# VHH binders against Aspartate dehydrogenase domain-containing protein (ASPDH): the designs that were tried, part 32

Target 1, 283 residues: Aspartate dehydrogenase domain-containing protein (ASPDH), of Homo sapiens (Human) (a6nd91)
Amino acid sequence: MADRGPWRVGVVGYGRLGQSLVSRLLAQGPELGLELVFVWNRDPGRMAGSVPPSLQLQNLAALGERRPDLVVEVAHPKIIHESGAQILRHANLLVGSPSALSDQTTERQLLEASQHWDHAVFVARGALWGAEDIRRLDAAGGLRSLRVTMATHPDGFRLEGPLAAAHSPGPCTVLYEGPVRGLCPFAPRNSNTMAAAALAAPSLGFDGVIGVLVADTSLTDMHVVDVELSGPRGPTGRSFAVHTRRENPAEPGAVTGSATVTAFWQSLLACCQLPSRPGIHLC
Key: E = the ipSAE of ESMFold2; O = the ipSAE of OpenDDE; V2 = 0.75 times the mean of E and O plus 0.25 times the DockQ between their complexes.

## First folded at step 19 (VHH; framework vhh_8emy_2)

Design N2 (from M1 with S107V; at its last look DockQ between E and O 0.77; V2 from the best seeds 0.00; counts 0 for: oily loops 40.7%)
Fold by ESMFold2, look of step 19:
Structure N2 (fold): chain B 283 residues (1-283), chain A 118 residues (1-118)
Amino acid sequence: as target 1 above (283 residues)
Amino acid sequence: QVQLQESGGGLVQPGSSLRLSCAASGFTFSNAWMHWVRQAPGKGPEWVSNINSGGDYTNYATSVKGRFSISRDNPSKTLYLQMNSLRPEDSAVYYCATEASPWAFDVRGQGTQVTVSS
């Protein structure tokens, strides 16, 4: 894609992360060669008095009128399911809800639209610590297992379907253990780091990366993510192994921790600096 | 139309071994990740293990790791679960599945009962 003048950025979603991104784009964007050209939210009233009216997009289908170079999704995987391919008709797409890609139909539709319209699908790595190292290890054939555990207070989960009725009888309860693909539909807002891990490790993918959700009543102001990986067994029977633990302060009941907001801004800046090609790219 | 038939269950004592089989048809078995899921009476379904299409990546639930071993034979379209050092808490109906979600009951067979009791 030709890079001429400031990159024109649209933001889809105006929750906590969207508000932070819009604020940063207005304050710092021009110095970085970025121009905010629209903000859209499912509830347009949320933007009133906060987003300048000239930047408020009322109908997402009209986004092409704003001539964006990049549209950043920070709303919900449903937006990616419903509108991702149409966004790709007009612009590169940064997916903030990578759990949407656990749906094979959605992934296929995005790849097809990306190739057809010559626009990249970027995926934010979010709070995934060590994403580049995981990607490099996987590409070298050195990754055999990858397990991501998220622990937080039950109030920090936004669970759906059978997981929404899950009982947490003790102070620490495992709500789910299994392939990330099986989790994402029922924890769409709590599985994005796991989805990013699945995308960083395509030899495993959404079926081979194991996700674990833990409800822990002691974690009222903290989100904890453990990433565990191992490589093939060597001649001595031992394997390369890494365990990282990220403790991310969060307001009580919040889905998104403060370090995640900063990491997402860095992902946005990174994808704007890359010459990109069609396909799905973790950034 | 996916068809899966589990077999090999039974009543055994704690510490015993048992091997489950799953005969598969109606899809390209050699292209699919395969899973074992179990469900005890009155409990929600629990993912147990999976294996990729080539058989070289395997995963296990924490509760069974080190005791259970998943394998597959693509020419015969058969999935296996070797269950060693069985415990009473392993008692459940075991299902093989092509879907990752333990709640995807419409894409699995009738299951095979495993009962571990003294």
Scores: ipSAE 0.751, ipTM 0.917, lowest interface PAE 1.0, mean pLDDT 88
Fold by OpenDDE, look of step 19:
Structure N2 (fold): chain B 283 residues (1-283), chain A 118 residues (1-118)
Amino acid sequence: as target 1 above (283 residues)
Amino acid sequence: QVQLQESGGGLVQPGSSLRLSCAASGFTFSNAWMHWVRQAPGKGPEWVSNINSGGDYTNYATSVKGRFSISRDNPSKTLYLQMNSLRPEDSAVYYCATEASPWAFDVRGQGTQVTVSS
């Protein structure tokens, strides 16, 4: 970061994550060599009274005028579908909605734009614990299976399509079990952890990594993420295996827990330290 | 045009076995992940199993793990599902699907009916 001077950062989305990032950028950015240059939100009214007017971007298509070095998307995968390639024309992109990459057309467009404009696509790992270990194991050819389970209170789900019609008759209900690619379109806000896992494990990808959504009425103040993987078979015949359980404090009905918000900040900082090379990079 | 044709279903007793087949055409089969999904009357679709392009990775729903086995033959462009120890709750129409979402039925075949009943 030091060699590049201050990085100009734009934030797309001003929900929970966006608010946190904007606050941190304003408070800590200068000391870190980061400058907030714009904030955009679909509903501009949400920024009123909290974001300085001079930093408010009304038209996302005009983001180039702010000359960002990095644009952070924490809005919705739809923004990536619609504007990801355009953003990459002007700046590096940190994707906060990795579920967007489950769409093959979107992935292709981002890669092409990345290569054409020589800007990097970064993807935030979010609530995924052990992302680097997964990536390394996969790169070594050792990853054989990966299952990511997200359990939250039913009120924490934002589901679409067939999943929106799913019933939760009991205290604990499996809403979905299957490949991550099949999940992302119908749970765009609840599948980001699984999507990150798919990106961490390219050998399995969106079709091979299994995502599980669980509605649990007992989870009133936390989100639970379980990651289960298997690796190489050892000399004894037993396979390498890892099972992690992440308990993240969360307000009732919240889509994102508190620790995940902090993780996004760390991803942003990590992106600023990575070389700006074309391609998709998990951070 | 992507075409998928399932076969091998039938009426069987609990504890019995069936082997389903799916004939694929209209795409590069050997490059595609393949999936089995099923749908019972009055229920939503349920993912059952998938297999990667090379056949070295397989996954199963918890409900069928240990009983079902997915495999593929790329030269013949055929996907298989060996179903052992069948249970009444396995009764459904079974579909094969490509890399598309198991919830997107437009990429599925016509399906094959599996009924497990005493």
Scores: ipSAE 0.625, ipTM 0.847, lowest interface PAE 0.7, mean pLDDT 92
ESMFold2 (binder alone), look of step 19: mean pLDDT 83; pTM 0.843

Design N3 (from M1 with E99Y F105H; at its last look DockQ between E and O 0.02; V2 from the best seeds 0.00; counts 0 for: pae E 12.7 > 2, placed apart)
Fold by OpenDDE, look of step 19:
Structure N3 (fold): chain B 283 residues (1-283), chain A 118 residues (1-118)
Amino acid sequence: as target 1 above (283 residues)
Amino acid sequence: QVQLQESGGGLVQPGSSLRLSCAASGFTFSNAWMHWVRQAPGKGPEWVSNINSGGDYTNYATSVKGRFSISRDNPSKTLYLQMNSLRPEDSAVYYCATYASPWAHDSRGQGTQVTVSS
């Protein structure tokens, strides 16, 4: 940031995360060398009265006119599928919907665009605790298994396809257990943490990292993320193992907890400090 | 065109073992993650296990962990599932699949029936 003027930031999506980011960028951006240059939302009416008209972008295809340095996607993986490569033509991209990268075509397109236009793809770690440790362990060849369990109230799920038809007969129901790649298409808003884990652990990837969704009616004001991993076998024969439990306060029915919103802001700040190199980078 | 053919299913008693096989063709088998999924009557499909292209990473559903073992032979393009200590609740049609989604019907074979009953 030191060698360049203020970074121009565009925000794509004005849901909970987008609102938070826009608010912070407007309030704290100037002191941090960040300038909000546009906000886009599929429903422009959501920005009315909250986002200055001059900052509202009506047509996402025109984002280049705002000359962003970074575009932050906090809308939906569909935006990444449809517009990710085009965004990369103009700016670095921070992906807030990492579940989009479970689609191999999308991943390929982003990488190609990244390389072609010399812009970076950043991915927010979101609710993933210990992302850097996972990445390091994996890079060292030590990661042997990784399981991410997300538990929340049934009302917190936004499920699609066959997964939406799943019944929750009991107070606690496993809705899905399996590779993250198989989960993301049907839980695009609830699999981002798992997707981030897959990106943190490329040796396992979307096929090797196991995602588990649990509907728990007792979780009325909290999201729970469990991360379980195994590593190398030690001299005693015992394997390295980590189990973390993240309890995040959340409003009933909320998809994203409060701590995750804050974590995303930190990811945004972090990626602004990283070199703009082609490729996919977890931050 | 991806072709998968499962075999090895049958009727067995609880506590018994079965070994399923899947013959693969029409794609580069040695570069692909492979999966087993199963579906019991009246239930949704369930992911069972998967294995990476090299065979050095394997994963199992909680319900089968410690009892089932997935393996592969890349030269022969064959996927295996060793099922030990079978239980009645393991009864299902078992499918070999190239995609991780239990609902991806277009990425799996015709399946092989496993019935565990006393």
Scores: ipSAE 0.808, ipTM 0.928, lowest interface PAE 0.6, mean pLDDT 94
Fold by ESMFold2, look of step 19:
Structure N3 (fold): chain B 283 residues (1-283), chain A 118 residues (1-118)
Amino acid sequence: as target 1 above (283 residues)
Amino acid sequence: QVQLQESGGGLVQPGSSLRLSCAASGFTFSNAWMHWVRQAPGKGPEWVSNINSGGDYTNYATSVKGRFSISRDNPSKTLYLQMNSLRPEDSAVYYCATYASPWAHDSRGQGTQVTVSS
């Protein structure tokens, strides 16, 4: 079993979450056994003056030259679709955009690359509270329904296709209710918690977990996530049920809430402690 | 079952103040966003204000900003609306409401009448 030096970490994406992760990696990384070895962003100008030039990767295809152990994606599901397999050739991958896995071709390609290159696909839990409990309940055959509702101000959405439709007439409008797989293509940056839930509950999966997207004009600085689940109906007509509600403070117009940033950092730390083995693993 | 009971309405003169209360039960009040909504005769509902579960984020409709103040007391499961500088156009039935059941649009109380008339 070879000695391991510091884990070499690359970051793909330099938005709010990427900036927070890079800052924490530079400040706390060495004492945690982590070394930031590159940052890449689609717009490299965003890195100027804040990321040391030696760490700025100009061409994502050259990431292997930095010899990363882990590459953390905090950009967009399109990066996972387009580059996920190439990243897995060189390193373990922490997926920050799990909505990308709603595409069955992408999921298959990542699993194949993971197996071929012997690197893990890790998925961050994000804002999903109770993911491990959901996973355990699902594995025991006790999960019959799972519904995830995300409510935020319309300015906090990055919607595509039919969901990019015009003005809400009231303070609270349900934009979508249905299978998570049907939502992810049209809300790729706003469906990540729902995608994480689908991955935590494989008996239901992306087709069985229900996603609900709510526009609420009063939520200018808050993202709200409700998770509702139930088990089989018992002899008395009652079912086991859990309801959790998370309220994540966020800057106006932000896609990612501040509590999500902290949770993602913890996921990064946790996946660095896991064995590098093929497959998709929620961390 | 969500239960909400509004009180504190009445007939007042323009420029007066009123404080509305909403007693809540049947759900975890401290985890819920709470709203005030009003409805004048012959008009659709109008959102007035909301407050997050912790009470540290509030928002107001433009028509009431600077005159109304929303607050909550989580231990007593009570929501408040302080209404100052009341105008005749504020006359309506006022309801408190919650997201405790986002699938049911009946998550509000019976309402309390506010009438502002000279």
Scores: ipSAE 0.006, ipTM 0.155, lowest interface PAE 12.7, mean pLDDT 83
ESMFold2 (binder alone), look of step 19: mean pLDDT 83; pTM 0.849

Design N4 (from M1 with A61K; at its last look DockQ between E and O 0.94; V2 from the best seeds 0.87)
Fold by OpenDDE, look of step 19:
Structure N4 (fold): chain B 283 residues (1-283), chain A 118 residues (1-118)
Amino acid sequence: as target 1 above (283 residues)
Amino acid sequence: QVQLQESGGGLVQPGSSLRLSCAASGFTFSNAWMHWVRQAPGKGPEWVSNINSGGDYTNYKTSVKGRFSISRDNPSKTLYLQMNSLRPEDSAVYYCATEASPWAFDSRGQGTQVTVSS
């Protein structure tokens, strides 16, 4: 935490995640050395009656006036595309929509802004289990493949473009299988975990990490994330391998499960403990 | 300008093999991930395989894993797809692509037809 006082935190987005973060910041922030200084949402009406008027920011371009130390984006990758660099002018940035980084122009702009303004880009791992282990394995040169499968009820998907058009309901349907980079533009809200994986595994990146989206009508109350990876070949000739299955309780139709909401809070706390160095850092 | 030219497709029986080639030009081939995608009649395009710039990382669609092998020759700027144990469901136009998205129509070649039929 900053020696000069509490960290000033702004929240961009007031959906499920944003609401949770705002609530926690108001309730627990002071004890943790955090101060909520603004909340912004594309639709300001969503904040009405829930967020104190004094904390509501009407114009995102004016966020500098609130003097944030950290801005947390939990809105949409579009916000990162449009305003990420501008946010970094004023504060560190915690990206809640890591799918935005699948766009190479956006990634470059964020890195340049980060370096120029000496502010860090933090990325929330979201529903990715074992992110640090993946990162370490990759850093050691040991990661050979990484596949992330996300299965939810069809109502949990927010698909766009050709992916939305191609959607065919069935009991269990693979909606997409391929590189994460190809998925993120058309599943911006459903590919964040996969994007986090790509960032955890820079040797593979968005092109090398494979994402799979599965619509399963039997999943009425949970989201499932499977992570499969292969590593180095051992002395016996067998390769190192990990397969994790994360079952996360979720309301029907929800895009984000309950445990993931908690994970975002943990990411926020974690990034506050990390050095504010330029670059992209997974939290 | 990116140019990709696929070849090697044909009509074959189930269980047969084909080797597709893609001649690339107009970009730094040796620095790029390369992809194979395919589209069958009446279906949307789907990703099949990809390979990193150095050739040391490869990925495959689940349905083709163990049967297909992607490779590249950077000096000749050529991408390959060895397809073994072909099945009728592998029938499609196969495209070489510089973009990972199966829907990136502007970043792929004209394609080569693969038909697997008894």
Scores: ipSAE 0.918, ipTM 0.969, lowest interface PAE 0.5, mean pLDDT 95
Fold by ESMFold2, look of step 21:
Structure N4 (fold): chain B 283 residues (1-283), chain A 118 residues (1-118)
Amino acid sequence: as target 1 above (283 residues)
Amino acid sequence: QVQLQESGGGLVQPGSSLRLSCAASGFTFSNAWMHWVRQAPGKGPEWVSNINSGGDYTNYKTSVKGRFSISRDNPSKTLYLQMNSLRPEDSAVYYCATEASPWAFDSRGQGTQVTVSS
């Protein structure tokens, strides 16, 4: 009865990642069959002069009026805690802050809303190299351990609670070593790669994947991610093992490295091509 | 409502072994990941080890891996930590806990002191 228009995308968050995403949607979106229909930010002043006024959403609760097919969160896990289920009432949701899912109440609420309103929860894999390989290994029963180490200069962290008061007395200080679930509340913006790993490996989950957070004063313009995994011992007595080291250039003091922006764009494109089905899915 | 009682600590020489126990009640023990956390004077609390509900997945802090062994007995609602080859830097109050965060102080017991003299 009607011609199908482009896929309608709303963006929640207008920090560094949000600005890049909005710019790409405006420049490349129409060619890809995507239409930006709103941008929302907690501080609306940040959008003034850069986001066309017709696209500026004043109240997030009114997002349904824009009739989005997908809402992309690129703000902070707090938005997912507070508004994720409400967003799912109206659209599929791409979670850019996977550390939000370390909170079991939030995960349950998103699953319930996803099933009730028949909308998917997609989760961006972020800077996690090898996420699909981890997922496939876990699904095959071949994953025994998974450890993710994030290292950068102390100025690149946005820490909360006891980690915000942490001392970095030497050139290289381990701020945390333990389950990813125990880290995420205190490093919500610096634990997203670890959270993505926990979601890629549901047999381990947030309690079974170990996160290590390292303050290293020599890493003024780099974010370093080491992913180490192993499987059970094989017939020859050796265990399957993988170690990847990803070095991401970053502006001094930046929370997000430049390569993460490109990876997030690819996650957005991938989830737009997937059929909508209830549940939480890593993209 | 959650009740955790640690025991089995003591004063020992380097190289010794100790077995810590944690009696749990007031929650469904068999459905929970359980953790050991420790805290030395003048230092922040640190996570040591955990074990899933079925006992088949275990993790350890790097400095204790190969020396410590976590286990659980679900019928008796008891968590254990076997500590071998003890070192002076292992000296701390050890707590069992129901939450992954070492800063979740209300999710752990009163603790048991382990002191390894040099």
Scores: ipSAE 0.775, ipTM 0.924, lowest interface PAE 0.9, mean pLDDT 89
ESMFold2, look of step 19: ipSAE 0.758; ipTM 0.922
ESMFold2 (binder alone), look of step 19: mean pLDDT 83; pTM 0.846
ESMFold2, look of step 20: ipSAE 0.768; ipTM 0.921
ESMFold2 (binder alone), look of step 20: mean pLDDT 83; pTM 0.839
OpenDDE, look of step 20: ipSAE 0.917; ipTM 0.969
ESMFold2 (binder alone), look of step 21: mean pLDDT 82; pTM 0.842
OpenDDE, look of step 21: ipSAE 0.913; ipTM 0.967

Design N5 (from M1 with E99H; at its last look DockQ between E and O 0.90; V2 from the best seeds 0.78)
Fold by OpenDDE, look of step 19:
Structure N5 (fold): chain B 283 residues (1-283), chain A 118 residues (1-118)
Amino acid sequence: as target 1 above (283 residues)
Amino acid sequence: QVQLQESGGGLVQPGSSLRLSCAASGFTFSNAWMHWVRQAPGKGPEWVSNINSGGDYTNYATSVKGRFSISRDNPSKTLYLQMNSLRPEDSAVYYCATHASPWAFDSRGQGTQVTVSS
């Protein structure tokens, strides 16, 4: 970061994550060589009284006027679908909604824009624990299976389409089990961890990584992410295997837990340290 | 235009086996992940299994793991599902699909009925 001088950072989205990032950028950014240059939110009223007026961007299409080096999306995958390529015209992009990349058209458009404008697409790992280990194992050709389970209180789900009609008759209900690509369109806010996993494991991808959503009424104050993977068979005949359980404190009904918010900040910082090369990079 | 045609369903007793087939056309079959999904009466669609383009990687729903086996023959553009140790709860219409979403009806065939009953 030091070698590149101060980076101009724009934030797209002012929900929980956006608020946290904006706060940190304002407080710690200067010391880190980061300058917040704009904040955009679909509902501008949400920024009132909290974001300085001079930093509020009313029209996302005008983000180029703020001359950002990095734009951080923490709004919704729809923003990536609609504006991702346009953002890349002006700046590097940190995707906070990796579920957007489950759409092959979107992925293609981002890659083309990235290459054309020589800007990087960064993707936040979010709540995915062990992302780098997964990536390395996969790169070595050793990853054989990957399953990511997200369990939360039913009130923590923001489901769409047919998945929204799913019933939770019991204390613990599997709402979805299947390829991550099939999940993301109907759980755009609850599938980001799985999407990150798919990106960490390109050999499996969105079609090969299995995502599981579990509604658990007993989870009133935390989110649980289980990652299960298998690797190569060893000399004894036994296969390499990893099972991680991440318990993240969360308020009832919250979509994102507290530790994940912190993880996004770390992703932002990591992006600033990575070379700005075209392509999609998990950070 | 993507065309998928499922076959091999029927009425069988619990513990029996069935082998489903899916004939594919209208797309590059050998480049596509393929999926089996099923839907029982009064229930939502359920993902069952998938297989990568090369056939060397497969996944299964927890409910069918160890009992079902997905495979493919790329030269003949055919997808298979071997179903062993069938249970009444396996009764459903089974669909072959090019899309990973169980609700992507536009990427599925007409389906084949599997009924497991004593």
Scores: ipSAE 0.731, ipTM 0.896, lowest interface PAE 0.7, mean pLDDT 93
Fold by ESMFold2, look of step 19:
Structure N5 (fold): chain B 283 residues (1-283), chain A 118 residues (1-118)
Amino acid sequence: as target 1 above (283 residues)
Amino acid sequence: QVQLQESGGGLVQPGSSLRLSCAASGFTFSNAWMHWVRQAPGKGPEWVSNINSGGDYTNYATSVKGRFSISRDNPSKTLYLQMNSLRPEDSAVYYCATHASPWAFDSRGQGTQVTVSS
């Protein structure tokens, strides 16, 4: 019914995904009804020479002065923990780091801010293949277990805490097996697909979806994600089951391979076109 | 103050069964996911199993699936782990826990020793 003009988009984070989004917003944004109004990065030097100075935001706390309609986080779960609720005071939020929602305090704070300021929390599904099918199965009561295994070369991990100290003596070592909630704080950059799965399956959630992290020295240029699910046991003892194996080429030592730039761009476009409503929504 | 007390461990032969219990107090037991974690000497803690508040969703580590069964009784605030077909590699101190992370040492009890030896 009413056109409010171009949507005003702010980007938080200027790594590979942030750079691609900024480039697309500058080149294609006006045609799509989008206007880039700021870019922020924890290290401002990364923006020098590539982001026009007028768009560089030096203090994230001042984002409201740019009057964004949507702020897109493509940095790190820590930004969501520290600033997510304050961002929601001013704009809808697209979370690019779904592992942040493994923290129940953060989830609660985002929900409260979302409802108070009437802004949506959108969460990118990233590279989770079949996320919509999982959501529909879970909503129908047909999901009983969901297990996500991420395997990559040890150099592709960015682990913290006790996982950073983990010993990987053999060619293939299981570093973690357990609830996704227990993994996300110690593998914030390597658990986004698992976190997206937890959000896609709310009947299980972060405690019910099981994440497995595997260090495999044979995967020098590949990231592998196995998603295994099953439904309730039927009268014969058999269950519906699906197993998908996704193999993503990746540069040696790269973390990238759990999300595609194209998929995230599509999530951004969808967030701008859908009616916003309070709450946390997987896109 | 969360209090967790594990019991039911012992020394058994391979192939035996044991049932562990965990008495819980100091929190709303019926609203919480509960977990079993184990730790063998010289190894880090290992998540074993969990169960949701209503008892209708359960998960198991690959190493124990098909042999172990988690259950709970909310009126008595008690968590159980039925361990069948025990193997020497199951030898560990077993802890019940209120946190999903096996490294959340302050969210678990003092443990009960299970030793499987021929």
Scores: ipSAE 0.761, ipTM 0.922, lowest interface PAE 0.9, mean pLDDT 89
ESMFold2 (binder alone), look of step 19: mean pLDDT 82; pTM 0.838

